# Ledger of designs, part 34: VHH binders against Mitochondrial protein C2orf69 (C2orf69)

Target 1, 361 residues: Mitochondrial protein C2orf69 (C2orf69), of Homo sapiens (Human) (q8n8r5)
Amino acid sequence: SSCSQARTMNPGGSGGARCSLSAEVRRRQCLQLSTVPGADPQRSNELLLLAAAGEGLERQDLPGDPAKEEPQPPPQHHVLYFPGDVQNYHEIMTRHPENYQWENWSLENVATILAHRFPNSYIWVIKCSRMHLHKFSCYDNFVKSNMFGAPEHNTDFGAFKHLYMLLVNAFNLSQNSLSKKSLNVWNKDSIASNCRSSPSHTTNGCQGEKVRTCEKSDESAMSFYPPSLNDASFTLIGFSKGCVVLNQLLFELKEAKKDKNIDAFIKSIRTMYWLDGGHSGGSNTWVTYPEVLKEFAQTGIIVHTHVTPYQVRDPMRSWIGKEHKKFVQILGDLGMQVTSQIHFTKEAPSIENHFRVHEVF
Below, E stands for the ipSAE of ESMFold2; O stands for the ipSAE of OpenDDE; V2 stands for 0.75 times the mean of E and O plus 0.25 times the DockQ between their complexes.

## First folded at step 17 (VHH; framework vhh_8emy_2)

Design t1 (from g2 with W104F; at its last look DockQ between E and O 0.72; V2 from the best seeds 0.75)
Fold by ESMFold2, look of step 17:
Structure t1 (fold): chain B 361 residues (1-361), chain A 122 residues (1-122)
Amino acid sequence: as target 1 above (361 residues)
Amino acid sequence: QVQLQESGGGLVQPGSSLRLSCAASGFTFSKYDMHWVRQAPGKGPEWVSSISYSGSYTNYATSVKGRFSISRDNPSKTLYLQMNSLRPEDSAVYYCAKDRYPYFRGSEFDSRGQGTQVTVSS
């Protein structure tokens, strides 16, 4: 329903001007990487990069600040966001006959929200590789999925290695697209829009960079000059369907940490956010297996869960709320730092408040 | 209360066309994605095609892409499957199926009709 409490509880900017000039300018400042290979040469994802305002050249260009003249690379933090159903590039969403009203939650606009939320960070949006009916996100490169994108989790799929290799290759491709090998997009000098026409999920062709810098499969620190993944820190965020990626990563922890490079990557993950997770399938929306969660608790990663009645108080999908409670309870009993918030509890469940979790988490 | 009634099947020669219809009642048709599935003798169900609730988007199985066309008419609560260039391998009972969830809340098969037989034989 239309709710006055929703408007009064609405933090920051969403109340009416969906396409402000500043939002449109920031959308154009995102760097789109249309085909980034992962662990398997046949598996690629589209990535979107936005550097947060608190990094890079703005601090260097101010006269009279001696600390900014130090010739050292700054430490880097990266936020990795996995979008949910419906979310796409802004231009595609505004022309979508069924989803145009949700354009404020485009990949670019969410990247902007995250850049304000996580200052001094690089914001990466990692798009699913397939969308059923142009709306259901299917994370086939991260987790075994049916035709609708519902997951079947296992310990062996390879999601950690895929994510790690996506990052390795995204850094290399970002440097090549800048045409200067010594400059890194991580320093907030984001390239003006390199938006591609509606790219295919599996296209690896002439839609973008004329340079295909093959990954060297060299996982040494030299492939990330400078900085390397071992010197960076990460926050992972899943929203709605995107939570399936985070869940798959948990199932893989025990085996994935046996690889030295993947273990170092895992140790660089500081925080994980589950934002209003949900999907079809009748179960396994939240991880509730104690043996899996015991491995997760050993990592010391800080866990945040943010949910709304749309997902956790849905009579048609009653397992979601039960599983969320179990997830939080088991991790808390294992001594992990877990916060859990249910937002909009005085309002009827709504798709609007489902998306608005981005504004309140 | 949900009712789905398929029709339009029959016995045809290879290369022929058929148009299947599915009349829907007992739910708000325009809120739900719809699907066609088929089942050949001795085999499990095979997904054929899906269409979004407004009719704006469609997906097809590789085996039928370019030959079959799914459509819907929301005012009349009717789903269609135009089948062209039919092959013996298309012989099956064809079912229409309602998605379980409205709009984009999720996707999985729910109710189906009793089916209509399509036989492609010389």
Scores: ipSAE 0.655, ipTM 0.864, lowest interface PAE 1.2, mean pLDDT 80
Fold by OpenDDE, look of step 17:
Structure t1 (fold): chain B 361 residues (1-361), chain A 122 residues (1-122)
Amino acid sequence: as target 1 above (361 residues)
Amino acid sequence: QVQLQESGGGLVQPGSSLRLSCAASGFTFSKYDMHWVRQAPGKGPEWVSSISYSGSYTNYATSVKGRFSISRDNPSKTLYLQMNSLRPEDSAVYYCAKDRYPYFRGSEFDSRGQGTQVTVSS
C-alpha cells in the first residue's frame, strides 16, 4: 500500500511590486508677495505665485541652422485664483484649532492642484485683505463688504482698477525677486537632518579622507521667466467666498471698459470659473441682473460654473441654488459660452465635497 | 427654541467697569460663533465684538478695541463681555447674538436676547 506523498507545492507569493509612485512631485516653489499695492497705496493684497513648469528642454546644441525664427515664446497664460473661507497658508491652517482638518486645501496646495489643471500657466493666488475670526475671507479691496465679508455689489468700487494695478505691481515685484537670487525657498523639509553626531571612538587609523565630493545637486534654477502683462492671457477662478470678486467685476464691466488699459486687460480674459460660489449676504451670490449680464455677454469670455449640493441645495440659503440657475439661464439666453455642472449630486451635502470641486472641475 | 438671556447691565460712572453675561439655551452653543451688538437710542444696531465657536479667536469694533474683552464658557453655555474704561458713548442696550450658521458656513446675526441696558453717566 504505497502512500504517495502528495508534495503540496507552496504557491510562491507574487510580491506585488507596489510601484510606490514616489512622485517626488518636486514641490514647485511658490513666491510669496506679502504686500502688493493696487489702485490705492492703502489697498494692498498678498499674492502667491507658482511659476509655470519651465520645459527643461535641454537645448541639445544641435548645430542649428541660423535661419530658424526664434519661436515666439508661447503666450504666457495666467490663472488668477480667489480663495474661499477657511483657506490660508498651509502653516497657518495646520495650527488653526478650528480649521486644521482642511489643511489639504491650503493656498499652496490649491495652487499646486491648479498648476496640474492648467499646465504651462502661471498660478496667482490673490489672498483676501482681511479674515474675520481668522476664517471668513473679506475682499474689502475689491468689493464693499460688512464686517463678516458679506458683499454689497456696486458699479464704481474700483475692483477692475485694483486688480489691474495689483497685477502690474506683482509682475514687477516678481521680476525683481527673480533677478535677485534670493528666492527664499520655503523648503520645510530641510530641518529634519538631525545630524546625530554619534560619538567618534578615537581609534587612530590614518586611513585617507576620501573627500566625499558633495555632489552639488544642480539646483535646476527654475528659470522664472518674468511675466509680462503685454500679450498675457488670463483665466479667473473664484472659489466659494472668492466668487464675490468675480461678481463685483461683472458689475463694473460697463465703466471699466472706458479705461483703455483696463479694456485691454478685459479683452485678455479668456475664461472665468465660479467654483461653488457662496456667501451669507442673503442675495446676489450669483449675479442675475440682465443689464449687468448683457455687458458681460459682449466680452466673449467663456463661463464655467461648478457647484455642489453644499451651496446650491442648502435649505438655510435657498437663494443660492435659485440664483445659480437663473445666472446660467440668462447667460445662455444671451448666447454666451456657458457650462454648468453640479458635482457630487448623489452624495449628502458636505464641506469635504465643497472643497473637492478643485479636483473635479 | 433658541434662548439668549443677557444680564449685568446698569448705571455706572465714566471710567468704571461692567461685566455682561449671556446665558444660552436651546441650541448646541459650542458649534456657533457668538456676538455682542449694541443699540443706542435713535441709532441703528452696532456690532461690538465676536468670538469663534471654540473661543480661540475674537474680533472687536474699533470703538471698543483695547477696552472690551469677549469670552465664552462652552460647558456652562455662557457668553461674557468685560467692559473697562466705560464712556458715555458706550451707553446702549447690549444684545447677545447667535450666529446663524454653525462652524464656517457663513457669519451673520440670527437670534438675539432681550438685551441689557448699560448707562454711563456722571
Scores: ipSAE 0.879, ipTM 0.959, lowest interface PAE 0.5, mean pLDDT 87
ESMFold2 (binder alone), look of step 17: mean pLDDT 87; pTM 0.880

Design t2 (from g2 with Y53W W104F; at its last look DockQ between E and O 0.75; V2 from the best seeds 0.76)
Fold by ESMFold2, look of step 17:
Structure t2 (fold): chain B 361 residues (1-361), chain A 122 residues (1-122)
Amino acid sequence: as target 1 above (361 residues)
Amino acid sequence: QVQLQESGGGLVQPGSSLRLSCAASGFTFSKYDMHWVRQAPGKGPEWVSSISWSGSYTNYATSVKGRFSISRDNPSKTLYLQMNSLRPEDSAVYYCAKDRYPYFRGSEFDSRGQGTQVTVSS
């Protein structure tokens, strides 16, 4: 049954063939980096960058507002988001015969949601390297995983080093993409001749089409303030299966901070969000080892946990709720600033509310 | 009660083909991913292949990729494994396994059948 849907536009995403004009403009600002090397050259991840500050109005020197001179670029804040199962690029999700109904939670649409919640931040989506049955996210480059992507945490895997190197390389690739946009603006014949699909082989993982969106007619934070590690700060967000990356980082803290560059990176992390973490495997959905959490509590990182009954009140996976409570309790006893919210408590557990945590956290 | 009945095993020569079947009952077959697992004498169980609940997606162990093909027929509640170019190291009891969770809620093995013996003689 064919249908002309689009009865209403989704506030945080798109639920059809073509999004609203506002959502389409935001998605066109996304830069896809299809091959970003990490700690090992053969281990790469796909990243998506959204320069959401370009959608909002820039502060100006107005009479009623305290004057800020804008010739000095502001310190940069970056949000690193690790998606869960099912989540993929919008185009792939709409063609997925089993999961097309969740297209509103595509990587691009979630990046847009995050840009609204963190309006002066670069939004980075860090995709898993393997998807079992095209739906279960497996973070093999960050944590030892079984065939289904369930983690086996340890202190020595190298997730911090991998994440750090991904960021170094992604920032460089993003700066290179900005340089290409500057050259294209100067060459008017290139603009007319290059309305074709851009091949990926010129800037490995850069989106050539998106560079046209960043030209003079589009306001983009990417065009004005390229990503830079200098004076950068970070918020890390794991959703669902993506929380395994955050958990692995905790296991590594004691050893990872011995490296000067990684210690500096750790100190630049302001906040970590665990959004409705869950996976199979019977345990280790939340970190509950006091020796691990003692090291984490010394960082002073602000911790937010946001969960729904889908994960924490699931009779088939009863360890998740118990582990979540223990994680929060131990960190609180150690004096760490931890928020803990359970959303949709008066509604039946549902996949819909699992994803809707993005709208309420 | 979940019931899984494997069949189609036998004694064959190297290079032969066999087609295994698994008849399922006691659950809504079309909601669950399904798996083939095998176990050789004195060895632990080894995952062979998985197929998504709709049949749209499959995965294979590297040792069988290109030689084995998993499929399902949801109306008849039947899972299949086509095994081509059989080798002596494929000798094992082959088990059909149901995933514990429907759709994409999680993935882990739940129930399995009694198995069917495949022997590839040298």
Scores: ipSAE 0.641, ipTM 0.862, lowest interface PAE 1.2, mean pLDDT 80
Fold by OpenDDE, look of step 17:
Structure t2 (fold): chain B 361 residues (1-361), chain A 122 residues (1-122)
Amino acid sequence: as target 1 above (361 residues)
Amino acid sequence: QVQLQESGGGLVQPGSSLRLSCAASGFTFSKYDMHWVRQAPGKGPEWVSSISWSGSYTNYATSVKGRFSISRDNPSKTLYLQMNSLRPEDSAVYYCAKDRYPYFRGSEFDSRGQGTQVTVSS
């Protein structure tokens, strides 16, 4: 009666190393500028700045040859973003009884998304000056608008002058804020040295507790190079309601070029993005005036349009899709570099896909 | 069909108070922002106040700010305008207006009622 001992092979638990990509995406701290004046002291906007990731060039001090021309700092690229409806600071959105479900599209989160899309660039979020019912963005300082933020575009509102002066003032304020933070870090280290505690002698032989060397996390001093308007290049991005600013800038181009400083600023604009442009004004969601677009074509600015069915296939706002098509057509006929993409075309129109354009453009 | 029925208007003396009501039907009241608009004789329509679909947020014209209060009751589908410290310049037909778009798509006046007359006179 041979008792065959069935050896129960214990299945070795393959501990799947969950690579917790705890990419602590070090939430790059945004600098908030609460009140930045434009060209008129009564016209102010809030700005959010996300600085370019400084290449921590560890200059390995290779004792290299002295005559290498210091590589001119790469031209500082700036992305200017104009938010849409609903978008606000993350803290405000999380507490908002109507908008909390869209908190992922907060100003800080979108600035972070844009920083990944545009590496080595400064990201500026330019807030609207008013929000109707805490949800509808009104760009009253850039474009004449009704109470609900629907634009009335014209040639002389002063949007370019306002934008230019906002940037001048914001650049100056950001430099001053960074210089003060650098000075405050130096002053904290100087006070800690003088507590000469007197050596009381007591002998007792307490055992060598291993001083865990707290690895000083190298506070990678984000070398905030002060942004300069001189030699800066710009990308302008309008999202949803924020596109009304871009549209107003097009209407002003002919007059704005007469000012030498504004003309230099216009020439520094490389690209413009319309991300799912829309408003409730009944018309001119997209600029379709040939005379305005002819002036725009002379700038050499590269144009990108990224839209969703939420805007361009809305049956209640059927002009939006028609105007978008006409805008792209006229720019093409004028020989501009224009791209147009409709995202999520196989999906039902949704506010979620409207916001998701930030991930896919 | 969207129906809006205003009530509570009348003839009152300066400094008095009125409460307007608007009964809403034919749509999902709790999805739309609501507005009060007024029109005085020989003048265009003037926006008075707005309230968000949840009732959490309100806005007022500068001319009525601190005197008027907009509110809503979503279960009864009723919009209200409490008007205090009435002035002769507040004399108008007051209209309840529905927003065209639900929730977040935009804001503009869509359907309005027949209105209710408010007359402020000594």
Scores: ipSAE 0.882, ipTM 0.961, lowest interface PAE 0.5, mean pLDDT 87
ESMFold2 (binder alone), look of step 17: mean pLDDT 87; pTM 0.880

Design t3 (from g2 with K98R; at its last look DockQ between E and O 0.78; V2 from the best seeds 0.74)
Fold by ESMFold2, look of step 17:
Structure t3 (fold): chain B 361 residues (1-361), chain A 122 residues (1-122)
Amino acid sequence: as target 1 above (361 residues)
Amino acid sequence: QVQLQESGGGLVQPGSSLRLSCAASGFTFSKYDMHWVRQAPGKGPEWVSSISYSGSYTNYATSVKGRFSISRDNPSKTLYLQMNSLRPEDSAVYYCARDRYPYWRGSEFDSRGQGTQVTVSS
């Protein structure tokens, strides 16, 4: 059973009474990585990690049992989420005079929602590197952007290489931060904090770089496998403005697969979700170039699009709905597996329902 | 109909200060982010500064950061640009501009005024 909220207020950061019987069992390590370099050392992003649920409750390990062979970690699935406008760390959003009403959709809270949706996956939130007026997300490290963060897509920007190197470096940094003995010397520009989150009863809780608020007692510690690229698979999710990253990746596919490591990464992507994509600029909210989509269709990636009237039925941004329909139609004609849903069609367009796509996709 | 009227420009020497004003009418001023844009002769338009609809947040072009200050007074529907330590390269026609979209839907220039000339020379 679940409670629906009547307002956007969210005391304690956990939303309504969505507690489950296993809430205290589903503890995850939450880690904020404040500076993760990509392919270019001068270009970094902040990442938030919710580690996958461990083996602690599914297996009870006896102390001191001998190992016939070293245990091997299971193959991992990773969800990469690119947030939209307005979204930031909870602490920042609650102090934002214009955005505080959307605090339920903070990076931490969305990570928790995604952890429920993908309970056996590592959840990565990849924050934009710049926010215009502290509210418009600008993905400058992934796509050529104007000063407002509207994209100009091309085939050569380097978004795949940047994403790949972000993951390599983030996985290494998460190992150093999650290890019980931190022997590695980080890049001094990267600061990580340890935290633990519960979707129902834990303070929504990674804080800024100078505050160590996610670090808690070891009395509740569970065994976790650290993130690993070895045999990993990926789901990519763009929400709102974050869809520009997914779009840029599509433009780059033909050239990016020429690199062996990036080609292997592309082949490890199982599914891509476009959640209610939208931005200013008059066009290019959805990819409608047949040659780009033909290359994408050959990957076999499963595609989901989830939209609301807020984006696809906005008279001020009428291209968005037209482009979405064309994107789905072209991919369908190319034989790609595409799911497309329009949510809240019986309700007036609202930014509330725009965010609520996270609850229904 | 959106109306924006800039004023306060003039001819000044390097190192001087000027305060530009922009009177707004024909729309709900407090719903829209506002911008200053400038255009020098023979050049394309250059973004100078932006301010959020409540006035709580500002951004500046690198070339003016630390010297210029954007502000707004929502009750009087007026946008301001305080320009200190003026340099010859600041010479331009300055326009105030309304963002195309209210609140959170994105950012894009829409309407602008007639402009006010700022000339910095000795």
Scores: ipSAE 0.584, ipTM 0.835, lowest interface PAE 1.6, mean pLDDT 80
Fold by OpenDDE, look of step 17:
Structure t3 (fold): chain B 361 residues (1-361), chain A 122 residues (1-122)
Amino acid sequence: as target 1 above (361 residues)
Amino acid sequence: QVQLQESGGGLVQPGSSLRLSCAASGFTFSKYDMHWVRQAPGKGPEWVSSISYSGSYTNYATSVKGRFSISRDNPSKTLYLQMNSLRPEDSAVYYCARDRYPYWRGSEFDSRGQGTQVTVSS
């Protein structure tokens, strides 16, 4: 009776190397410009700049063949983003008793999302000049608005002139700030390691203190290349309430083109994005005036609309969906390059999906 | 049905104080921003003040800033307007108004009460 010893092969535990992609997403430092004047010294906005990831051109010192034409600096692309309601600096949102749940959509976080969507671009966040009850964005410097930020669009408010001068001044300020090495790095992680040197009194002998050279972590000076306005191309993005700025720019196009500098700026705009546009003004959430849109069609700007059921299927604001459809139709009829997407159509309308448009557009 | 009932108006002398109250019913008061609006004879409606649904944030018209104070008690569903240093130009019917949208979807007046008369005269 030969007892065949069944060798229990111990299954070798394949230690699945959890690649902890510690994506140290090096939080690209945003430059805050607290007061940037436009064309009128009394009209100012705050801007946030996220610089393009400099390709660390490792200058491989290949021996200098003299005749290499200095590669023309790649055309500097700039994304201009106009935030919606609730959006603010991350620190303000986390402390906001009503809006803390939306902190993931802070200005810094959205700038980071946009930097991934638009690689090798400068991301500018242009804040509203006022917030009603610290939540409703009022773009008073771009568009005539009531106390709640509902727009009254017109042809002569000076939104283009204001935007152009904001950019001129912001570019100059950003160049000067970079030259002064005064990057106020909002490093959240300055946990001051209070090295409490406990004075341990013990007397004993002179053994040579190996001075631990604190290796100065090479502060990889993110070489902020100074933006140039003259060779710049632009993408404009309005989100929710921020779309009122884009709309006002459309109303002003005919008059704005009469100024040579502003016309040159208009010609440098490549694309415009309306992300889930909405306001409480009862109408003109989307521009549907044929004469305004005819002037817009002459620019050659590529138009993208990305909307959610939160705005375009709201029964309390039924004009929004109707106006959006009409806007897209008129632009198509005018022969513009226009795209329109409705996101999250299988889901219930939600504020979460309203913000998530930033991830999917 | 949404109901707003203003009270506390009256005839007062210049420099005096008055406290208005608005009792709210028929909706979840704590979800809505609330407003005071006034209308003087022969004038259009004038926004006076707003308070956020949590009570954490307030805004005032320039004409009343530093003199008026808006507050709310969510448990009792009551909105208040403390008016100090009253002036003849503050004479109006004062209306309590609800925001059309809960939370932050938008800000617009949708419903108001019958109003309470405030008269400031010597």
Scores: ipSAE 0.871, ipTM 0.955, lowest interface PAE 0.5, mean pLDDT 87
ESMFold2 (binder alone), look of step 17: mean pLDDT 85; pTM 0.867

